# Miniprotein binders against Glycerophosphodiester phosphodiesterase GDPD5 (GDPD5): the designs that were tried, part 34

Target 1, 371 residues: Glycerophosphodiester phosphodiesterase GDPD5 (GDPD5), of Arabidopsis thaliana (Mouse-ear cress) (q9c907)
Amino acid sequence: RTLHPLPVKGPKTVKLQLQTSRPYNIAHRGSNGEIPEETTAAYLKAIEEGTDFIETDILSSKDGVLICFHDCILDETTNVASHKEFADRKRTYDVQGFNITGFFTFDFTLKELKQLRIKQRYAFRDQQYNGMYPIITFEEFLTIARDAPRVVGIYPEIKNPVLMNQHVKWPGGKKFEDKVVETLKKYGYGGSYLSKKWLKKPLFIQSFAPTSLVYISNLTDSPKVLLIDDVTMPTQDTNQTYAEITSDAYFEYIKQYVVGIGPWKDTIVPVNNNYVLAPTDLVKRAHAHNLQVHPYTYRNEHEFLHYNFSQDPYKEYDYWINEIGVDGLFTDFTGSLHNFQEWTSPLPDTSKSPRQLLSQIASLVLPYAKA
Short names: E, the ipSAE of ESMFold2; O, the ipSAE of OpenDDE; V2, 0.75 times the mean of E and O plus 0.25 times the DockQ between their complexes.

## First folded at step 25 (miniprotein)

Design ec (from cf with V39M K98R; at its last look DockQ between E and O 0.74; V2 from the best seeds 0.00; counts 0 for: pae E 6.2 > 1.5)
Fold by ESMFold2, look of step 25:
Structure ec (fold): chain B 371 residues (1-371), chain A 103 residues (1-103)
Amino acid sequence: as target 1 above (371 residues)
Amino acid sequence: SPEEVRKLKEEIKRLEDEAKELLRRAMYLRYFLGDYWLMRKVRELLRKLEQLIDEIKRLAEEAEKTGNEDLIKQAEELIREAEKLLDEIRKLVEEAQRILTES
């Protein structure tokens, strides 16, 4: 009967398993609200903050090494412009029908990329860590999850596969997608969703490209997620409309290849003048086809929070989890989502710290006191 | 008159070309800024602009077929609204570009 709960972390030789009883906390590019995106530090912070999955974008170096990096160009989130020795490496390529000029990842070897340092994407975020961290490889990302003190899943995106296959030579007639799957297998990833193998090393493979998901379905039974862009954006590989890929007929088709969809959250709940509007039926229809829904991206800055929620991220989490009913949340702010879920939907057989217990007591007392 | 319909069609083409250019710039910037509030506002206004252009086209087509000059007047009012939206979108797109280049 004591009120001195133990920490929830298990012994060194046994890892705490992935929870599957509440929506997934998905650390979008790591805990990048605080630490520059897609860095070791951002991922370690997310793991410390209690994320279920660490999420990354996979591109390639010139010499065919898989890297964790979001943009096809280095310009916006690295210090590449300050490297005068690279000044002549700027190029223009057609990317999805647009001429993009910049320093492309596939024009640099891994050795050259490792000289660069990552910076925050948004000027209104904490700038104190700019220039402290290098680009990491996909294998480095996998070792972070492997070496975590608990079971932490991974959520890699096969990004711009047409571009990567066009500009990087892959050995033996293989493709960028083959290298991604081979690397996953090298680190022991496999198994269908919720299988014993999957629960030991959880994984979702995501892509905006339906053809990449179909292609890798011949290579791995690992669960796949179709990312869905804005209502005005056709699929880049198949040129299918938003209406087509979110139709009931398409859901009935794609469920043999994917376990879920990852739509932009504004396509689920439209926004006007920073007020959320009535939700669409997208989540309900996806669920009717046994598809999970993991929307992106939940951010705690006032620039991303809506007036209906008094710009309070905890009110946003309550709405999306309890009213909309999503199955996972891509967040830049791992810690705040974790705290919300620990408060409102604690896991079975957990031990609470004295601080957590006092916080819960305070929250129960406040509704009964006159304000 | 036939001259009024011709002028109206020329204005529709100009609006359409400007809207396409702003859309292309916005799509490029969205790749880097994602769902940043400024890009959400740009997208909202672009949707309204395209709906407005579609309505202007419908009015122009009906005016040509029927000879109803009141429809020409209505289309001209909507063109003025479209020009205001274009200017607002352009200002926001330039601000979004500044965020990417000056940080």
Scores: ipSAE 0.081, ipTM 0.540, lowest interface PAE 6.2, mean pLDDT 86
Fold by OpenDDE base, look of step 25:
Structure ec (fold): chain B 371 residues (1-371), chain A 103 residues (1-103)
Amino acid sequence: as target 1 above (371 residues)
Amino acid sequence: SPEEVRKLKEEIKRLEDEAKELLRRAMYLRYFLGDYWLMRKVRELLRKLEQLIDEIKRLAEEAEKTGNEDLIKQAEELIREAEKLLDEIRKLVEEAQRILTES
């Protein structure tokens, strides 16, 4: 019996590693400034544009399949209203003390959700990709990161865990949080921040729900981030105020479970009449507690960019990176942030793969090769 | 008069209830629209309204203690400013609601 030699696994092409020398570029729902949010195409674009992390919101279908989708309802970012067969699925539920009426994700099976198509959230963005892409599963998202040509981090949000646990039931009494962590483990995620295991599959798990972050701390050693909403918003699960969860006492508590905070940028640096004011001490205090700060969201458009920055997103990045000193930026425009970072804080040549060097050389030569 | 202070307390409560409802609507809209400039403007105006309501409360409490009628007139002037601010916030919230419904 001729033992056919097992195919020599060709040299595992060493994927380019995650950078750790500059603030993280975090593709908020992918490159959603250009392509509809949380689509395969938006994530692939963000990877091409040089993101360090792809960010996603995790919700559930009726049949308990984890999906990548931001809103608890389908109304704004899908064509659900065009599906006459779903017209009777409109419901009203309490969501964090608000009566929300719409087509809730957990009222639809994955098969039904896969019939829908995503559109841009904002009418002023490019609409050319509307209706092209379906909702993806969290497993599909994890395959995008796995199959990327380089090491790409993932930044999943455990979104609305109270609501998900109310309306979705999993076999064996498993919670929403259990399903998220089990799925991450299935794809080989885990290890403490900057560990050898983590550097192979970078991951932050985020949530606006402190109890969910505490709960999953017993399930995984993966780094967690506490998301912080506006100063008027209570926490999703504990009903704590902004002042409470941004206090030094709370940072001393929560640092046992999280490696950082993800505050809304306009709470770190207050705004009046679309001008930024003097910054708060929030970043300095977070850093004094050894917490990273990853603010959201940076956007290039006039509708979002404060007047201090003169319609130049590079002035916003310079301010937030060099004056405020943040550790990562959630952006809808990964390519803009990447170009700024490559100009101002280029990665050491020893960290660039021969392919990146060739791509950089090609980008420098291509304008001249068409002349 | 004790009756004028009672009326001020009723008007303060009305302004608080209306501000709370507008805040609720603004929080709902912000969930979908994010940090769009219109929602930032609504938030700025709601903060100004809260500050006005707090000042009106302070004046009403001081008027109740002192019997100073000039404090009642100052509170009534700030109530008129708060009502104008409520009307501005309502218009912006309705505009944000239209943007969300027409998208």
Scores: ipSAE 0.401, ipTM 0.720, lowest interface PAE 1.8, mean pLDDT 90
ESMFold2 (binder alone), look of step 25: mean pLDDT 86; pTM 0.847

Design ed (from ad with T101I; at its last fold request DockQ between E and O 0.88; V2 from the best seeds 0.00; counts 0 for: pae E 5.1 > 1.5)
Fold by ESMFold2, look of step 25:
Structure ed (fold): chain B 371 residues (1-371), chain A 103 residues (1-103)
Amino acid sequence: as target 1 above (371 residues)
Amino acid sequence: SPEEVRKLKEEIKRLEDEAKELLRRAMYLRYFLGEYWLVRKVRELLRKLEQLIDEIKRLAEEAEKTGNEDLIKQAEELIREAEKLLDEIRKLVEEAQKILIES
């Protein structure tokens, strides 16, 4: 009988564990305030900047490959319009009750999608990296977290599942949700919130679609988060109102399947003419039902920063963390949130060089600084 | 008069058509900008415009039924208010659109 060689094993290095003592820093589509969203570079930058979780949106290619991409159309964040060979691929589909015309992800194979290059979504962000990076697959995203020099969690969204299931078919009658969970299991993800297994490979699975979260609860005990849209937007799958899905009765129901909610921050603290008003009781009620609250999206630019904060993102972070009491923040600006938390809520055993401390002080004194 | 009612109906249709186009543009912006407060403000104002247009329609229908010229006068005043609101909405939609990068 032929002996098969054993794999060579090196010594294991202990990675720095995920912190769980302060609100989570969640790198919304990577550090995309600086680098185009949903790219390897944006995720590596977020990890370098100290994020707790890298966050992605999962959609599908025509050939059923899971990709990291936010919009169901390629038009706004890729150079697809400059690809004349694709000019006749523009289509019109119903998306959440509205006809949308564009280049849809599920009309292109992975090979075709890989020819595209990502660009910044907003004109006032740094444009120097436009056209440098391709769309990545969900598996590529998972390898980024796996290969990080510290434990970094992942926060994938099952995005537009009704639309994906309408337009993409997998073998054996599998659904989009099945493919997402199967891929997570392939990379060793599992375990309930704060379990030993979860702490080694931290994960939240998020969706705006309650039925997708209920469905996957039969497939995985990994923690789930229900995303909540504006007060006027019903759920895409069940057509339930904001009032219903934020009711105490609904929280008591949905807590069987989720560990938290991810609401738009302006529904927690209402806004009038770009001024925040008195907060609602949403966070307090969610906490009373033992649900975490991870609002989205914290952006440092004056276009998004409400006037009460005097164009100072650190005032916004202080308000949301210390007054409202949220449990995590979806941010486009990983570095500024990290610097705020290192100054105001340092972790045990952290030590800082004089240069790091001076940088944090400068960021607090100089609100237009680079952090 | 029948001519005044006909003119009101033409103005109502013009307001409805423009409001529908602005709603289409707002929903496009909502899809890509999401939680941008200015888009939420636009959608709020569009709901108020729709309510105002519905009231104008009610006045015009009652004026046609009864021949009451006071209802025509009331509808014409509300049309002027609707036009001011429409202009505000259009300006805000244009402001919000500037933050997207054109392909």
Scores: ipSAE 0.251, ipTM 0.659, lowest interface PAE 4.5, mean pLDDT 88
Fold by OpenDDE base, look of step 25:
Parts: structure tokens; sequence; C-alpha cells
Structure ed (fold): chain B 371 residues (1-371), chain A 103 residues (1-103)
């Protein structure tokens, strides 16, 4: 029996690599400025618009399936309230010292969650995509990145790990953090920042929970980022103040476990009456400790854009990139940031595949070819 | 008087407890609404309130040490400013909560 040689997998067309020459464009929950957050469509749009990373929040279903969903409750961004069969699932739990009442993700099986549809968080955004898309699993999210036409990084948050570990139990006593890292490993993620392994599958793992980041440091060599909330917010797990976790002493400690911080932008540059004030030294101090700074969140809308920028998001990007000197930007509007970066800091032609040059030429010519 | 300083300490504690409750509500709103302008404004005003409370505490402690009645009057004036600020914060928190319920 002649063993027909398995068809030589044709030369794996070398996907375009991740850029590393300019601040990272991070699609915060996908292109959620245009499409409902954490949907397949929002992530596909962000990839099309030129994001370096797609960002997602990891929670769990009742049956311990990891899902991409920001809120601990389904109330705001889903149609759960229209499902009469779920009306009795409303609960109140302690969440970080707050009594939250709602439809918690961990009170629903994945099958039940998949019946829901996502809507826009903000009423002033385009509502045309409301009710079209379901909640996705973390595995579905990982397949989007895998199947992208270029190398796209992923930026998963280990969200509310204390709450998840309280309400969800996994076989063998595994924690929520174990499940996140196991899933990442299953999809071939790992390697230190800028390693050959990492550059093939770029990944940052983020959390507001320092203990979770320390815990996963023993599980994976993938780079971690400490998220930092407002100046009034304690850490989720350690009850540390903003001043403690942004101190030089804490940076010297935490740099053993993380490659950067993800602070809220209005803590780096304080705001009064919707005007930015003088910047803090936070970025300079983080950089002095060799920590990257990836602030959140940049948004184009009037409700978010401070008056200093004259309703021009390019002025905000210019300020944050060139005056503040950040290493990445979480944005709801990946396309706007991409266009700014391609205008002000174009990638070297040696980094552009002939197909990208053709696509860029096509994008420049297409508006004129329909005339 | 020692009794006036005691009253100031009771009012400071009340303001701290109310500020802490409003901060809790603002944190809840922040979690769901994100960086919405109302939530940012609530946080800005809460920071101003914390600064006022700290100044009132400083004045009360200095009045306790020195017996200076003018420091008590200054603290009482700042308490009235803090109460106005609390009322503004409460209104904005209630407005932001309506947005969450109506969205």
Amino acid sequence: as target 1 above (371 residues)
Amino acid sequence: SPEEVRKLKEEIKRLEDEAKELLRRAMYLRYFLGEYWLVRKVRELLRKLEQLIDEIKRLAEEAEKTGNEDLIKQAEELIREAEKLLDEIRKLVEEAQKILIES
C-alpha cells in the first residue's frame, strides 16, 4: 500500500508580524465605539481597522466555561430582562464590598448565556447592531486571533477573580486563574515579552488583582500588566490604595511579576471641569522602573473627550503619545488611532508586506475610484 | 470649647461616612458606566470633598491644641461648603443611576 505523502502544507504564508516601533493600538473590547462590546463582529472590525491587540474581559458561566464579558451582571449590555424564563435568576451578591443586584454570569450556564444578545452600553452610540450578536467564549475569542489575516495580539483581563473563585468551582480544585492560563496554553500562548514565541502569538495578561498576577507568574512566562483604577479605588484582592500601588517601592516589587501598568488616563493627567491639568510623574516613574504604561480608555465622543482637545481625538493621541510618552492606548475607536499612527508614525516599508502596501494604496485610491 | 471640638468631630465623622457611601455608589456607577462624564464629575467632586474634610480635620485638631475659636468658625464654614458639595454629588449620582436604569 503506497503511503501517498501527506500533501506538504504549502509554505505557511508568513502573516504580517506585530509592529513594535510605535505605541500599541489596543482595541478595548474590540471596536466597541461602532459595534457592541466583546462581540465577534467588534473584534473582526478592530482587526480590519488595524489594531495591534484585541482586548477582552474574562468571566465564567455557571458551568465553568470562560466567557468574554465585561460586567459581572448581564443587565446593562444584554437583553436578559426580556427573557421571562430567567426572571427568577436575579440575585444580590457582595462584589468588592458592594451589594450588586442583577443577573450574574455565573448564575447562568453557557447554553443559557448563548440565548442572550448584546446591545451597546451607551445610548448615544450606533444602536443598529443591538440584538445581533451573542456572548462569545474565551476559546471563540482565541480562534478570532488565530484565524486573523495578520498576527494580532490578545489582551485578556482576569476579571473579578475573587468573585469568580467564590461562585464557580472547577474540577480538581483549579482556580479561575488556572483555567485562564490553561486555556491560553491550549492555544499555544506563552513566552516572555518580545521572545520568538511571544512575537508569533502576542499576549498581555491584565488584572486589577495583584495577587492573581503574582499567582499566574508561576504558571506562565507571558507578560502581565497591572491594571490601576481611580485614585479612590482600592485593589480588588489586596485592599491597597492608589498611592501604595503607584509608589516607587511597589513598582520595585511588582516589576518582578509584570511588564507594565494599565492606569486610568485621568489619574495620569488629572481633570478639572473637563479640562486636563498638569500631568503627574506616574509615566516617568513607571518608565524609570522599566514598566510600560498602557492607559485606558481613549474615546472620540463628546461625553469622553476633554475640552483641551477641541473635539479632535488626534490632538488627544498626539498629547498622550508625544508629550506623555505612553507605550500603548486602550481605545474604543481603533480605526481613529490607527489612522493617526499611520499619518504621524508610518511603519517602515520593510515591515509592510507587498499585500499591505497594495491594501494601503487601495485604501488611498478606493475613495477616488468610486468617483 | 471642648464641646465645640467634640461637635466638629461628630460632624467630620458624618461627612466622612456620607462621602464613603457616595464613593461606594460612584464606584458602582464607574464599574457599569465606565468613564461617562457624570461619573468623572462625581469623582472630581468627591476628591474636592475629601480635601475639604482633611482641612476641616486639620482645623479641628489645631483648635483642640490651641483653643483658638477662630479655627472652629473656619471649620464650621468649610463644613457648610462640604454639605453643599455632598448635595451636588448626591444629585449627580442619582442622575447617573437613572441612566443605568433607563439604558
Scores: ipSAE 0.408, ipTM 0.716, lowest interface PAE 2.0, mean pLDDT 90
ESMFold2 (binder alone), look of step 25: mean pLDDT 86; pTM 0.843
ESMFold2, fold request of step 28: ipSAE 0.028, 0.024, 0.179; ipTM 0.518, 0.505, 0.624
ESMFold2 (binder alone), fold request of step 28: mean pLDDT 86, 86, 86; pTM 0.851, 0.853, 0.850
OpenDDE base, fold request of step 28: ipSAE 0.022, 0.350, 0.302; ipTM 0.425, 0.696, 0.671

Design ee (from ad with G34S; at its last look DockQ between E and O 0.14; V2 from the best seeds 0.00; counts 0 for: pae E 7.2 > 1.5, pTM E .790 < .8, placed apart)
Fold by ESMFold2, look of step 25:
Structure ee (fold): chain B 371 residues (1-371), chain A 103 residues (1-103)
Amino acid sequence: as target 1 above (371 residues)
Amino acid sequence: SPEEVRKLKEEIKRLEDEAKELLRRAMYLRYFLSEYWLVRKVRELLRKLEQLIDEIKRLAEEAEKTGNEDLIKQAEELIREAEKLLDEIRKLVEEAQKILTES
């Protein structure tokens, strides 16, 4: 005789709301400094570590299913090469002016993609999780945020939209951008920046393609962010230069559609001989146009830290938050940024025991780069 | 001499061709490793190499016009510096490629 236990009735749960009083902690592809990028495990760890937003890159399968995946090819972060049944699928396509040969996401159905396993992008990161996790869909990503024990925002990127619209058949005269917005609406996302609806389900929609952001502005009032690449990279859709898209005239134009920019951090603070130089005026000019600035990417490893920071990621955070004055940080290391902010800029209604404070102090003096 | 200037121009073309190939490889690596410090270092060194090549070209043109043999010797010295820089860049590009492709 097997007794089936009754469901345990828990206390009423009120989710901790999104903070808006300090720069946003944005978990770039999850907590991927330690767990392979764009996986359920990486996102759950980022949520546990206190992130404000989980961030993903949206591409498409052959059959039009939105997936969380960064590269247009599967080669570098999956075990696709070990799948002999796919050996004839390697293709060469033009991608942003480069002939790229590889296994492209849009040449595989979701069913085929789910047979693959994710691996770490960088050999110097922890390899123990390689082969453990599948590619997840955008819908799976949305359920992770929805089911979190606190309010966690999402930060999806409409990735390579020109490429996706060229190589994936979208039904009924729709396109890749329509599928992204439809999926967001299916999960209850909407509302302008800082509206009641937005605060309950926070969202930024990002892209390197200005026309994608303008297009979706007719479909949703959700806040949008224009991503900005290296000074040498024109926009994929409009072939506009860095100088044009960062001009005061362009900021005055694009602010009708976006709430901020997401520039590569080297375009804000140039680097020479692995030392940061004097900052440009980009952040000040964006702020003068009422645009937020969320640079990418903050990484703790010595391979990415400049000599000015003496292998201390907390010195980098202090510089970017308190001297440069950014509004959010895309980080691969959610936990270290969270610890920095909790100690240096605690939220007004928080208090900690002496033991918790001592633990936090210890984390501030310990190195974060492990391999 | 005219033969020395001709050899110098051949070396300039070889340096330019290899610099272009290393730039192409760096842009490919940038696509996958855009924020990796090795890629940043490669781009920095390529800028320095282009400056050296421009100075070598200036010396070669001046030597051709004037027949000044000291300019040829100066250009040959800068070619040795450019070769050393090319070797450094090549090694870093290879190292960055291994980071991307090895687990």
Scores: ipSAE 0.013, ipTM 0.457, lowest interface PAE 7.2, mean pLDDT 86
Fold by OpenDDE base, look of step 25:
Structure ee (fold): chain B 371 residues (1-371), chain A 103 residues (1-103)
Amino acid sequence: as target 1 above (371 residues)
Amino acid sequence: SPEEVRKLKEEIKRLEDEAKELLRRAMYLRYFLSEYWLVRKVRELLRKLEQLIDEIKRLAEEAEKTGNEDLIKQAEELIREAEKLLDEIRKLVEEAQKILTES
């Protein structure tokens, strides 16, 4: 019996590694400035535009399938209202002490959710891609990162874990957090920050829920980030104030479980009349506790870009990177941030794969090759 | 007149329905808006609007019982204040929806 030689796995084409020399470019829900949020196309676009991480919100369907979707309700970013067969699915639930009425993701099976199509959140953004793309599963998202031409990090949020655990039940008494971590492990995620295992599959797990981050610390050694909402928002699970969770005492506590914080940018640098004021000490204090700071969200549009920056997103990036000193930026416009970073802080040529060098050369030559 | 009280009850119902919709929007906005101050302001104004609506209801019920036309005029004045508050809330909710559609 001739043992046919097992096909020699062709040389594992060494994917370009994650950069670690400049602040992380984090594609907030993908390149959602151009393409509807949390779609396959938005994530593929962000990867093409040079993101370090693709960010996603994890929720659940009724049948306990993890999905990538920001809103607990389908009303704003889907065509659910056009589906007459779902008109009776509208419900009101308590969400963090608020009665929210809508089409909740956990009231729909994955099969029902897959019938819907995503639209842009913002009416002033390009609407051409509305209705083209479905809701994706967290497993589909993990395959996008796996199949990317380079190493791309992932930044999943354990979103509304209290609400998910109230309305969704998994076999064996597993929590929402258990399912998220099990799914990450299934795809080979894990290892401490900057470990050899992590550098092969970069991952931050984020949540606004401190107890969820503490809980998953026992399940995985993957780095966690505490998300921090506005100064007037309590934590989702512990009902702690902004002042409590941004205190030095709390940083000394939470640094045992997280590697950083993800605050809203306008809490770090307060705004009045669409002008930025003097920055708080939040970044300096976080850094004094060895916590990274990854603020959200940077956007190019007039509506978001404070007047200090003169409608130039590069002035905002320069301020946040060089004056404030952040460690990563959540942006809807990954390409803009990438172009700024390649201009101001180019990666060493030794870090560029021969393919990136060729792509960069091609981008430099292509304007002249059409002439 | 019974007809004026009926009109007041219809306007109260309109204000309640609009307030409920603005509250729904504000709650939605809150859930997705990090800019909670705007949502707090919307909530504070909605609470003031609820108090105004309750006072308008009280005046309308008392006018219905007593036939006092001065209570109807007071209710109509409070309705005009409630409409101004609704417009301010609507503007803030639109600004917040802009901010959400802008956040």
Scores: ipSAE 0.059, ipTM 0.496, lowest interface PAE 2.8, mean pLDDT 89
ESMFold2 (binder alone), look of step 25: mean pLDDT 82; pTM 0.762

## First folded at step 27 (miniprotein)

Design fa (from ce with K41E; at its last look DockQ between E and O 0.19; V2 from the best seeds 0.00; counts 0 for: pae E 11.2 > 1.5, pTM E .768 < .8, placed apart)
Fold by ESMFold2, look of step 27:
Structure fa (fold): chain B 371 residues (1-371), chain A 103 residues (1-103)
Amino acid sequence: as target 1 above (371 residues)
Amino acid sequence: SPEEVRKLKEEIKRLEDEAKELLRRAMYLRYFLGEYWLMREVRELLRKLEQLIDEIKRLAEEAEKTGNEDLIKQAEELIREAEKLLDEIRKLVEEAQRILTES
């Protein structure tokens, strides 16, 4: 079954708008529980399944073309090893103190990358689509959202900007972050969170690198999200600790540049022996600073579901949405989250609920309420 | 004694430096190996190690302030436990590194 996109229509037809009254369904690398990650098919399936946002990771080819791809090496999720014409392209680079050996994205031109085919990352997922789909460019990803039959947001991650800028050069002294923002503007993206422009083309720009988010704040007013790794790992660019970047003082600082945080879910609710422990207060503290929280990654397989949830992803969603109180969920399983929300928090038949209107008003007013 | 406290502080620094290096290695291996449960266990063990090091620090600081020899002995026992945990983490990180560099 192939998802067939509807034709793009002129300005006189309207699309169903993005909902903003319940936690966002964020299709992490597409609906990749079913279809290999970061592919057109995975994104089209996620749109069919009712996602609010399609999410991608942005890296670069040798010739400076932005691609949708998660790892800086091609080895794990492509068939690059079967391409004997590329056998001499395996390289070892010192990446922040590690000698990493593999087929790096920036050692291949877009033309060469397009010869590769994507495969599933996890052996316990459906393998039937392996080898069917090519790597796509960021521009191809943007056209998928543009051509959708409803308003679908995008959620691009600026990945490894230091590594990309070391190995790829762009004309005119531009850097990786510049190319990402330029491409977004080329496709009409802009506008602050919940502005009219944003609601027509919704966008969050995410990164683990605080300095990249601060840098692009001078280029675009589009909403930004700071990704947060586990409690033991410092920030990639500034070497700041988890304790520092989740402190109240840091939240007061970073909220000038971001609208939210995207923490690994285990930093919110720690896990031991595959049981969740007592939650931290991270979500409540982020909310007290007017920061959204969009944790990653929700996966339905027994390898990832904790025993508390009895192999029922709906119990996990209920816990995270209704007990923890998150504002969005990065999921590999778009359809299951959509079905849960349609059952438990259905949107009204009308175009907007009173809650949607109130949330828009609150986001525009709330920072001034404590003056 | 003051010399025993100084020795403890030197061991704490050594354990911290090795833990930070293993954290750096685990972070990059996690990037290339994805969210594989082996790398999740490495991060969990690193958290336990850092908690243990913080406890050793607390005991050393209290021993310095009070001169309590029993706190020094407790810290030395925890250092041995930290060294065992560190070796366990190193073995996991080295196995993950071997998988990535040999494929």
Scores: ipSAE 0.000, ipTM 0.339, lowest interface PAE 11.2, mean pLDDT 84
Fold by OpenDDE base, look of step 27:
Structure fa (fold): chain B 371 residues (1-371), chain A 103 residues (1-103)
Amino acid sequence: as target 1 above (371 residues)
Amino acid sequence: SPEEVRKLKEEIKRLEDEAKELLRRAMYLRYFLGEYWLMREVRELLRKLEQLIDEIKRLAEEAEKTGNEDLIKQAEELIREAEKLLDEIRKLVEEAQRILTES
């Protein structure tokens, strides 16, 4: 009897898991401080630099394909103006009560959008990668996270859902929100915050649109985050003021649907003459309602870094993590935040054998056991 | 005079139209710049400008009712302050526009 060797399933190399012991490092549109925003390269760089989550903005093409792109228009971050064949595609639409004129993503097919190339948003950033990378689909973004060498979370925004639902129609009367959630489910996302299912594929779904977050709460148990704009901006869909949506009464309401808020950092800690003032109670109140706070956006550049921090991003991180007590940081500079966190709050060395961990614990406890 | 009050109402309308255009430009730029501190300064100056315009309107309406010429002079002084604020806002909006367009 020839013993056929049982196929030794080689040890499934368990990917490094998401950390949950320190504030989340969230790569805002990827490592877009170094590489043009929402490109494959920016996301790969952020993963290399140690991000916990890659963040992206979800819009739609004319043919209803979900894309990763921040602006509703192509004008600023693409070479669309160089494409003479698209010159007649410029339109004006109402966007959140403002007439915006430009090349809207939903006026282009995915095939047309894939002809464009991304550039840096800000002139003071490195321009060397301009024109190298195309717009990616949301499915391409989900494959980046899937194929990462470790567990990487994703943080998609349901962006401008009112505008998308006005200009894009999906078969069967599906909404933009339906299409986003269906796509997430197709890639195996779901489960409540910190569930075993979630920890395998970490996800926050964010939006500035409260009605969209309430709507998707019926579609998925994935954790949601309410984004909060400037103090002068109404909500995208409900026309509520900043004061209304940051009230204790509204937190008691919205915590049924969301696990946290994503406020603009300059609304949490007001700024005058590029100096931070005394912080508001917003973080304390959100925490009292069991809401996480993930402020946006931390940036290293002089144009964004308030004078209190003396051009040192580590002073800003120390302030926001240790004095304000935030639960996550959206940053254009994932590597800087990662280096700060590894220096100040190193993760437990999971490479240490249980014996080495026990020896280390014993060395920490033994001085106190002899007193 | 009724003619001076009419002139004030025309200047108020000009200031409102210019403020509205600057707000529109600022909001457009905010969409791209987001958290740029310059956009906060623009919003603060626009709010001060709105308050000045409201006071100029109040003075013009009171001058129309009372015939008090001193209220017209006060309104004209506040118009000069409002124009300085508009010029400051324009400079900030143009600076914000340069940050986007020099890319």
Scores: ipSAE 0.143, ipTM 0.605, lowest interface PAE 3.1, mean pLDDT 89
ESMFold2 (binder alone), look of step 27: mean pLDDT 85; pTM 0.827

